# VH-VL binders against Exosome complex component rrp40 (rrp40): the designs that were tried, part 14

Target 1, 240 residues: Exosome complex component rrp40 (rrp40), of Schizosaccharomyces pombe (o13903)
Amino acid sequence: MAEVEEKGLLSYYFPGERIPDSIISQDGSIRLGPGLVFQKKDREEEIVVSKAGRLHQTGKNAMLIDSRTKRYIPATNDQVIGQIISRFAEGYRVDIGSAHIAQLNALAFENVTRKSRPNLNVGSLVYARVSLADRDMEPELECFDATTGKAAGYGELKNGYMITGLSLSHCRKLILPKNTLLQTLGSYIPFEIAVGMNGRVWVNSENLSTTVLICTAIRNCEFMSDEEQIKYCKDLIKKL
Key: E = the ipSAE of ESMFold2; O = the ipSAE of OpenDDE; V2 = 0.75 times the mean of E and O plus 0.25 times the DockQ between their complexes.

## First folded at step 4 (VH-VL)

Design b44 (framework fv_solitomab_arm2; at its last look DockQ between E and O 0.01; V2 from the best seeds 0.00; counts 0 for: pae E 17.2 > 2, placed apart)
Fold by ESMFold2-Fast, scan of step 4:
Structure b44 (fold): chain C 240 residues (1-240), chain A 122 residues (1-122), chain B 106 residues (1-106)
Amino acid sequence: as target 1 above (240 residues)
Amino acid sequence: DVQLVQSGAEVKKPGASVKVSCKASGYTFTSYYMHWVRQAPGQGLEWIGYINPSGGSTNYADSVKGRFTITTDKSTSTAYMELSSLRSEDTATYYCARDTYYGLGSRYFDYWGQGTTVTVSS
Amino acid sequence: DIVLTQSPATLSLSPGERATLSCRASQSVSYMNWYQQKPGKAPKRWIYDASNRATGVPARFSGSGSGTDYSLTINSLEAEDAATYYCQQYSSYPYTFGGGTKVEIK
């Protein structure tokens, strides 16, 4: 269970903060992407942050705020990937990347009783549904479908590889039935996948090489067209 | 309604080859891996190989490598297994079985053919 | 290859009794499945990923276990439960099955 490392991120900013002059290009030809704006103060132009995220710099003259790395805000019925951080008599505390630590009751699984309670360890990954999301309280998770009471893919995620820092837009596309990227990969490689609205995706396949390939494709295909995704995946698989 | 329908029983002499078919219906044939599993009389199940119908990629168990070939005909949604140089130890019921190749909590053989009995006798 | 050892080979019980079938792996596995096979018929999906019942499987069936030790329990046997049950690991290629446990109803 390894996470994919993001490159080119320098620091984290909040709206209204100023980008330090020390990291701004001296030639003055800088281009600003999303999340950054020019503002005048005391006869000087400064760069101000308009949305929260990590500063991403491409060369010396292009910058943007990458909001993919910002803290997750839970919403009811979001499907999320959480990591167990502690155990209690009645359940688990789960990191889902939100401001508050989430709670998962040990009985919130399909067909679980006190005698068949799951034994999840600190560090284990779970796929869960946000059952309660309130701004001022800890989120609550359930590992069963709200309508049927069945697991429906929720529960412990074993022996996989987790990608973090994906955008909400990318995750919304991946979770759709018959997603082009996942269909194309699946036509060549057998695998399991869980997509979390908290910017996390878990993948498991027959071996490490194919799992890493799938994770690489998921991370790199975010801004590709369907045709580009198909070609990219075919090219990746030819190198196996 | 997913169905896997296999061809009829075969009786072969040692050294011969046998070809068994598995016709799929009720789903998109190219979206699922197809496996072959055999069972000798009175014995347990043995996995012998799979094919990805979309790309044609195959994988075979060591017990049958060099004698075993899995193919598909996408136009008829049919998977085939062919086993050559038959031995008495190849006498078994051969099953095709569908496997999902992505998704959660479903990495198992979800639908099975009815089986094809292959008897190798002299 | 991962070797799966099932015990007992045969279990003969009366209706209403509780049956526990064991499956032990030669090394740790994370995905263990169970299939039900009746005489003259193909195996049928029964329990997947250790503890999840397949669609149509009665609530009296439950699966449990982790690592190398897994079990299938039938809380109150019925006549229709007479069958051979096979465990199968999906964690490591090649995929392997246990030798089966035959459940007989007296």
Scores: ipSAE 0.016, ipTM 0.509, lowest interface PAE 5.7, mean pLDDT 83
Fold by ESMFold2, look of step 5:
Structure b44 (fold): chain C 240 residues (1-240), chain A 122 residues (1-122), chain B 106 residues (1-106)
Amino acid sequence: as target 1 above (240 residues)
Amino acid sequence: DVQLVQSGAEVKKPGASVKVSCKASGYTFTSYYMHWVRQAPGQGLEWIGYINPSGGSTNYADSVKGRFTITTDKSTSTAYMELSSLRSEDTATYYCARDTYYGLGSRYFDYWGQGTTVTVSS
Amino acid sequence: DIVLTQSPATLSLSPGERATLSCRASQSVSYMNWYQQKPGKAPKRWIYDASNRATGVPARFSGSGSGTDYSLTINSLEAEDAATYYCQQYSSYPYTFGGGTKVEIK
């Protein structure tokens, strides 16, 4: 049985993970840079990762997450995966990895009324379409198809696991109807997937270990040929 | 809007074959698996197979394996099922159904054809 | 194969009553769907991934459950709800359906 080791400084962290107290200085206030946030959990304050990356100390009492990917540049009609940063009466502020935080109106869902509005929590993931992209404005998101008004798979992404930092070229291949990796994996194991043009991919399956395995396969396939992907999938399935 | 329109009812004798079409419209045909589900009179639903229209890969239920073939014509966005060596127990309504797999975050049969009744009688 | 057992086979209730339909799996599943079928019609998407209402499904319908035990609840039964409801798993091939629960209005 492999033991789980506590992560430290310069370790790679995923969104939602807590920064261990052993790393945090006890002798002053701590300043958090990008990718880290204070949260109150069970009446205790803790530091939680909000972006995937490596934890860096930038001063005695200052830390940030060093992401290894470019900022996403929003384009109208892009499908994206966002994380809810805050809630307000009219909707949500959503991190999509762009320079500006995006906005998602509470009524931008299929068949929503004021009585049946979604109740997305801070930290929740959402699959959405960019409805407004302008260099000088905060991006706007909608969780319905622009033409049909139907949800079309947009909305809250429950459970599952998200990976980030995929290239646009990689994401374009993943959304193709003919994607060899996804079709091969889907022949052996059921899973749900959402692919964002912001370099984010969400997967949900039977359990976390299988989900992480699928996410690893997705990240590793970028430069594989179709034949290599098929063989890779078959070898991977043997491990399940 | 997404539509699945199936061919008309068939009456066959035991030992014959039947071919049923399912014409898809309103979406990219090769982006979604197409499934076939049958329902014998007075009974529940039975999944009998699928095809991935993109690569042509198929999977069939044991109850029909060896007698059941699913094919597609990408140029007309049409899926076909063919069931050979028909038996009286194959009498059922046959449905095509689109799987939300490969393009949506969830997986279920989101659109169904109207059904094609196949009657096998002596 | 994963066997889904639905109960009761038939549920006869008056308008306004609360209906609860049960689906029990022979082994734990991660994903359970529900379909509505009216006489002479194809099945319709109804509840997906245990608890999510498909487009156009009235708010009086809700789904719940996990593992091996799932249910579909109709909070206040209406005449249009008379139908047969099937649960379906997609956690492993072959996909399987329950035997159905027929909901009738007295």
Scores: ipSAE 0.000, ipTM 0.427, lowest interface PAE 17.2, mean pLDDT 82
Fold by OpenDDE, look of step 5:
Structure b44 (fold): chain C 240 residues (1-240), chain A 122 residues (1-122), chain B 106 residues (1-106)
Amino acid sequence: as target 1 above (240 residues)
Amino acid sequence: DVQLVQSGAEVKKPGASVKVSCKASGYTFTSYYMHWVRQAPGQGLEWIGYINPSGGSTNYADSVKGRFTITTDKSTSTAYMELSSLRSEDTATYYCARDTYYGLGSRYFDYWGQGTTVTVSS
Amino acid sequence: DIVLTQSPATLSLSPGERATLSCRASQSVSYMNWYQQKPGKAPKRWIYDASNRATGVPARFSGSGSGTDYSLTINSLEAEDAATYYCQQYSSYPYTFGGGTKVEIK
């Protein structure tokens, strides 16, 4: 009897799949978010997945499918986290999670000369700004602020841990001033963070375990209320 | 020397079609994007679209999307722009313009054709 | 779309004077370029990447700017500088032009 692993919360679903009743709170009206639809089959109402992704509970009676699979489409002035995938004489090819590999000129840094250009290795992470975006062209990156010409946090991301596969919406929320999650975490633990609009977040803290913990919190709190985020973070910190 | 030589002036009626050519020489044709820019009489420059001769990918301004088609012939190093469903507003001098080498570096139109005047008059 | 606003529309000056042309973008851009166009002629590359003179461009021409604000300056105007100057952004599709500044020499 192949134990049908009861797909639960955070399980990956495909379009057309039914959400098991066991996951659905029997108490009250269910609010369906993106990726879920009510379907009537044989006089019974079923919740069916309309988009592939992971099931998230956003509240006691609210669920959605997080389709993290959307490829990032570069837009001018987006801050992104990229990984160096190759080096050439004039710069770097950078994976930013888009259809095209981005280009980063070795001179696209603050106060850089040919003699003083950063030496990035394959696998290195960079926080960069999209300076050129076209669907048919390779995006171009710069590691300075477009207005001031200053680094402004752009550049190589050393150490730390990169979270991948975050929703773009979550990343947008993370960059907002007074983000509850980040403020809460920051109140307990000092850390550095770079948020990319391409669904990637980089975190660095005093040690790897702490960094991973913070990353876990960032990943898990996407659909939590502010109160839930605070509680979750407090509980998580107690485990340190 | 890089040269872009365009076809001669055209006079068309509304609703008609016209195809303008731009013959490129002096460089590797497939290594540079080719853009089209137009200028109505006494007006400024308007970007219309481009083609990547390598692969044939195109992009168009919304103002001409669906009516204008940019193509290339690699064998003759020639870019074409076909203007269909011509309107009086399409009366302009049309320029082909070469992009800089795609990759890292500067991005601008470094060479221009001499222009082709298309007049749409009833 | 990124809108480029050039000012002034027309600039009439005497030989030897300094001309300053402005180009303002509706949002921050990269790869701001300038083209010179004389009547009845095709545009010519003039300034690229905000501050670089194209080959053959006299030293009296200079470009500057970043973000949303860019300028082209002609130090000591000459008669041959009479033309319309267009700014153009290559940061994002569509690659728009400014409305142009016509420089007239008195």
Scores: ipSAE 0.016, ipTM 0.560, lowest interface PAE 7.8, mean pLDDT 89
ESMFold2 (binder alone), look of step 5: mean pLDDT 91; pTM 0.928

Design b45 (framework fv_solitomab_arm2)
Fold by ESMFold2-Fast, scan of step 4:
Structure b45 (fold): chain C 240 residues (1-240), chain A 121 residues (1-121), chain B 106 residues (1-106)
Amino acid sequence: as target 1 above (240 residues)
Amino acid sequence: DVQLVQSGAEVKKPGASVKVSCKASGYTFTSYYMHWVRQAPGQGLEWIGYINPSGGSTNYADSVKGRFTITTDKSTSTAYMELSSLRSEDTATYYCARETYVFGSRYFDYWGQGTTVTVSS
Amino acid sequence: DIVLTQSPATLSLSPGERATLSCRASQSVSYMNWYQQKPGKAPKRWIYDASNRATGVPARFSGSGSGTDYSLTINSLEAEDAATYYCQQYSSYPYTFGGGTKVEIK
């Protein structure tokens, strides 16, 4: 169980997940920080995650979910998932998890004009390409393919669920064409996916249960072999 | 459950206009591109155009540019295609189809049942 | 426009036989999809990105290919496989379809 406890400290959690009892110190009273709540179910008290992120323990008796363990460093042509922070006449300020807030011009979309500009609200998610990345400037985003000018999957991401805090190496593998995990899942479940080099992945499918299944597979598959990923996905699908 | 339900068959004379509908249900209408594909009797499939329901952006095949217009009504989750200046060559079954995106690949995952438009004098 | 040429136009085979359908593009494409259409019905998703079976597609179906040459193979034909199969590229607008290959079971 020491191995399970060590891995638990490095694990990412999603809203609704329970913190395993094996990770919890039963020595004294536990103080919960942001992202964790006590919840009673059938007269038993459990610790449930309320915000996505990495489990962080401070000393023996305190824990929280840290949603920002590492800052993303923007690189030109990275595909990223951003969240709209504010709106202004010419565009949007977008959180991409970097040190600086990114800028997205309202006209940086396929075939948009001032009359047909996108109507993105604060809190909306977008899939975008980093068009300008310089350490001395705010990054700039575009929601079209650099070579074709077409949307190519960029733009507003509606509904679905966003995973955050994934490692850069994991996202580099997921974004590659013919990734084993995504091919295996896609053979059983139709879904939309957007993979961001800023450690974020967005998934949308026809219902909540399949979306949660896909998100769980993405989180848990990082260190599995191709054969293990295929088996894991088949086992998850059997529960549908 | 995802469904695309299209309007019924139409018979029109050359030069007339017709508007066909495609009502979507079971998913968030504005999250998926909607395409239109036609099939003349006994022939293959021909892509006509698309609309992004979120932004309203459209694209059309050269064969129909200026005559066909694709629109949406977000409040009813319905896509429309208006065919104007109809010609006998426009006689076909018209399908709407939803575009899905799976890690870099795009394909039409759900199709409407089709609307037959017959243009005859 | 990218032209997709499917061959043969029609395949008439017996149950248990292997069918191979060809789709050739006039220029290199990165994404090739296949759709199954039965008489009087709308097309149905079948294979995406050359080789991935859509949900519910039997294991006897396989897709392969890259660049300009793509194939759909049915390893052991069953009566329910009688349909027209269309290839479709999503690499460049306008999206184009092949002329279709009609699979008939004797």
Scores: ipSAE 0.000, ipTM 0.407, lowest interface PAE 17.4, mean pLDDT 81

Design b46 (from s4 with heavy chain K99D Y101T G102V S103F; framework fv_solitomab_arm2)
Fold by ESMFold2-Fast, scan of step 4:
Structure b46 (fold): chain C 240 residues (1-240), chain A 120 residues (1-120), chain B 106 residues (1-106)
Amino acid sequence: as target 1 above (240 residues)
Amino acid sequence: DVQLVQSGAEVKKPGASVKVSCKASGYTFTSYYMHWVRQAPGQGLEWIGYINPSGGSTNYADSVKGRFTITTDKSTSTAYMELSSLRSEDTATYYCARDYTVFGRYFDYWGQGTTVTVSS
Amino acid sequence: DIVLTQSPATLSLSPGERATLSCRASQSVSYMNWYQQKPGKAPKRWIYDASNRATGVPARFSGSGSGTDYSLTINSLEAEDAATYYCQQYSSYPYTFGGGTKVEIK
């Protein structure tokens, strides 16, 4: 059972995934908390995940999914990944996962004038910096570095795949220079990444198989040591 | 400060092989891909391949596949390209270039170039 | 292979004039870069990801475009801008370059 508790602290699950039978106690009835449901498959009951998060076991027969990603609370100078939800005369309304819809001015890009404004569609992804985060106002975004005025990686994110629901602590580690996981993956696979403090990560690589591998590594490595991350990535690459 | 320093000019006969070096300094050699790009006299740039110095994995353009090999020596932070069965069409300046791969999408530092002349 | 077609092949202009260089891809690309090359020298990073200026690139340079159509604009040419500019895609292997546009200052 100590093994089950250890695994529950480290394991991250997504909606639709099944909890392995090896984790489930065979002694007594099982109590399911938030994020888990019983589902019948043929003549067998299985436990299926309904919310993304980490599996926790409390006591011998109680399990739940801990969804640590609450609504994002914007902070000035956070890098975020937003999705365009509407356009207006002066710019865009952007979903960043916060309580309020963010605003992105069409002129808040490097070298943009009213003649050469960005042409962002509803549904497009952008990497942006939070320029204003007041409790009484909608957040404001900019797609340029505050000090230099240059794009510095901000702007539209084209193609690729977005991961959502990551913990703030995980994203804080991923955005740091020399992150062990990203450096290890980057030594084997060329890829693009944008890390948002709003629990979103965008990844683009040469094909779907490598992108899935990178996403899998990002989701599963949050609580691994640097040595464990390196070994895990090497093992994943060997299967490619 | 990042630098890529290439070996000197080579003159070869058709059918010979040539080996060009690119010595890297100012960064962790195994953390970045190394690419090779060539340019025939008066012509444009042609990408010909890359190597991942950490694992040794390579990828080559079809125009040179079967005659082209990229290798590294991690102890000296040096990448090598070797092109065999040389043809007059291989006459070019060969550049090594570092790939900004982990978080980027372009060749950020280039070697000074090595001129390879194939003449009969 | 993704083919990149640059036009014009040569652009001859006077100082202070605006130059616009075109790069068209044979299929949609997600990542387009530009390099500046002066005679006898290695290419130098110039614009990356369609619109971002590399460190040290003057503000008169701007990049734009998406999908298959990209451009590099110099809003007021200076003598030091005389060079060949190459576009390059980083969307798929093999990575390919355009044929280059030579900018000459009269």
Scores: ipSAE 0.000, ipTM 0.408, lowest interface PAE 15.1, mean pLDDT 80

Design b47 (framework fv_solitomab_arm2)
Fold by ESMFold2-Fast, scan of step 4:
Structure b47 (fold): chain C 240 residues (1-240), chain A 121 residues (1-121), chain B 106 residues (1-106)
Amino acid sequence: as target 1 above (240 residues)
Amino acid sequence: DVQLVQSGAEVKKPGASVKVSCKASGYTFTSYYMHWVRQAPGQGLEWIGYINPSGGSTNYADSVKGRFTITTDKSTSTAYMELSSLRSEDTATYYCARGIYGSGRYAMDYWGQGTTVTVSS
Amino acid sequence: DIVLTQSPATLSLSPGERATLSCRASQSVSYMNWYQQKPGKAPKRWIYDASNRATGVPARFSGSGSGTDYSLTINSLEAEDAATYYCQQYSSYPYTFGGGTKVEIK
C-alpha cells in the first residue's frame, strides 16, 4: 500500500501529533512557541503538538503552531455549523466564522409555528443552510432543505463535540455519501455527524471515548489514502 | 521509486574494521530511520542497529555494542555501518533497511540488496 | 529481549495445500511483521502490523494474531511461495526476528 505523505513546515497539525525530526535543526537549542511542547519517549526527546494549527518556523531555531483559522466566506446553499451567540425578537444571531454574524429566523424550521418555536440557548450549536449570502450583509440561515421544506438533518445539534479549523477540501470529501473514512468508522461504531463548509464538523456517539476516537480520525486522515484510513481506524479501535 | 543500493562484498582479517555503505534514493532521506540487519550463512536475521538520519541518534544491539557505529551523509543520502575488531562470527550478509519508528508504521519496508562480509585469515 | 519462536522450522507441502506458520512472542507485542526471503536474495516485507498485506503480495497470504500469538497462512500454495518466512516484532528494541519457517514445495 502507498505511504502517508509526511508533513512538514506550514503543514496543519493536530493535538497529539509529533513534529518530524527532519524539520528540527540540530545546530542549537530549539525554542518552542504556543502549541508545541517537549515530551520524552524511550531515550529521545520529542516535540508534540498541543493545539491544532499550522506549523511555522520563526528564525533559525524557533517553532510554533499558528491556530488562527481563515475566515469563512458564506456561499448560498452551503451547509454550516453555527453557534448561537445571542437571541432577538425574531430569532438568533449565529457565529459561523464569517465576517458578519449570521441571522437565523426562529420560524425557519420544518413545521414550526410561534407556539412550537425552537428553544435555542446562547452557546447551542445548529446545523443550517446558508439561504442568503452577500459580502456586504449579514448571511441568513435556514434549518430546512430548500427543495423539500423538510428538516433533512438541519436543526439543533445536541450533545456531541465540534471540531473546527478543518480545510474546505477535507469537508468537501467528508460530506460525500460514500466517504471511506466515515463508512469505515460507521462499520464499527454507531454515530451521528454533521459536516460544515465553514470548516466545522460535529460528532456524537454512544460515549465520550468513541466520540474522541472519531474526532481524532477525522482530524488526522485528511492526507491519507483510502487504505491508510482503513488501517488507521482499525488501529484506533484496537486501542479502545 | 524507493531504492537502497549497498557497496560491494568485503573480505577482512580478524581484528580489522569494515565499512559498508547504503545509498538511498526515491524518498526524503531524513524522514525515515535506517536499520541494519545481518544474516550469517544459513542462519536467520539479526537486527543490529538503526540511525535516525535527521538527528543522528543511534541504537545498537548488545551483540555489537562497542564495536558498531552507524553514520550518515545527508548530502549524498547515504548511510554507513562500521564494525571494528572483526571476528569470524561477524561473517554475514549485512542489509540496510528503511523503517519508521512512529506514526503507526513499525516495519522495515524497503531493503538493500545486501553486502557479504567474510572474516577469515 | 523479546524472543520470537517460530514453528515449524520446516514445512514441506504440495501445490494447492494450505500452510499455517506460527510465531509466538515471549511477551505481548503490538506490532508484528512478516518477511519473505528467497535463497540469495534480500528479505521482502510481506505482512505488516499483523494482518496487512504489503503491496504486490497475493491475496492467498493472510496474517492474524494479537498479544503473544501470531500466524501467517498461505491458502493454496504455489511453487513461487517456496521461501523462508520470518516474523519480526517492532514493539520494543532490540527489535527481534524469529528463527524462520522454511516453506518447501514438493
Scores: ipSAE 0.000, ipTM 0.378, lowest interface PAE 23.2, mean pLDDT 81

Design b48 (from s4 with heavy chain K99D Y100I G102F S103G G104R R105G; framework fv_solitomab_arm2)
Fold by ESMFold2-Fast, scan of step 4:
Structure b48 (fold): chain C 240 residues (1-240), chain A 120 residues (1-120), chain B 106 residues (1-106)
Amino acid sequence: as target 1 above (240 residues)
Amino acid sequence: DVQLVQSGAEVKKPGASVKVSCKASGYTFTSYYMHWVRQAPGQGLEWIGYINPSGGSTNYADSVKGRFTITTDKSTSTAYMELSSLRSEDTATYYCARDIYFGRGYFDYWGQGTTVTVSS
Amino acid sequence: DIVLTQSPATLSLSPGERATLSCRASQSVSYMNWYQQKPGKAPKRWIYDASNRATGVPARFSGSGSGTDYSLTINSLEAEDAATYYCQQYSSYPYTFGGGTKVEIK
């Protein structure tokens, strides 16, 4: 999975991601705070993220993941983007950015039986609905509409790029059917989008330049008025 | 509409402490980092620290570290800065400024400023 | 710390003239903002992410640049543009500002 913006300090990281060498001080011993660990790769040590959060530097040679930024709190019927982190006999364990790992039953898809169940890989992205979100329980996910039993856009998200770390207020605006930014972009560029209430947005378009444009617009337009969003998108499109 | 309203001017003696408030309105207070930036008379801008109102995490510039504390009161949507052991070099206008919670240092709204004068 | 050097310190130009303000970083930065400050007032966000105008900023203003070299251009100066303009990097902590360029209208 790719992110179109380069990661650095103050960027959000997920467990298993590497810290780029370019942002690490080379002039002394590096102190790793919470959320970061040394791990061996081909006889070299690399720094790997163990907790989701924002990367902070404290002094010249100290780094940590600040996970005190608000985590996603699952609510029943929220649409979320999850990443498959492991498999078990009847399904998948899914990272949705919440305190607990979510569960996705392999039968929780449209027209699936035990003989035709999906085979999702570790690292795959899925668009899902939170079907159970009780206090102190692991959330449960489903990849079908509760009323109709149809996929309704849920399921595996193939190809494309995921934006992470978006505010919940921004995602609430983006998921609305008449969102000005998405309607403006969609009038000029064909693309596919999935908006998660867990601060994640997935975008897929025909080429890298249009995907970069869409991701840039989504990140930069949060605090713009409708008129500013329209002008900004038109200006970006002129550069294609 | 977003507003940041700061408390009034302060005159302090060297060695005293000063506390300045910044009352936010028109948005969800806990969704945006709050930064403090100061400006000495006739000089440029200097970033001195931030607080994340949601979790309470703070970061301070080395120039004020050990003397500087940022706090919040969520019930009143107010951020505070407190600077102790005041020196003449702390004479400045102090601004609060809102940053995007998940963004990269966009200071989109600023308070009107609070002048702190340190004189004997 | 990343040091931002703005030049010139002062620009004195007539209405209708083009102004170009420079901001150079001591190392490569990915993100640069510009703020406008008038005497006795708080700074206002003016340009963000190198080239995007903030709400209410006239079309005569444009920002450009990447890496270590950034600029703010005013293509036809008006009297209301008299102010000090500061660049600011947000690629790493501590966040730093340039020394400012004062634009004066003759």
Scores: ipSAE 0.000, ipTM 0.392, lowest interface PAE 17.6, mean pLDDT 81

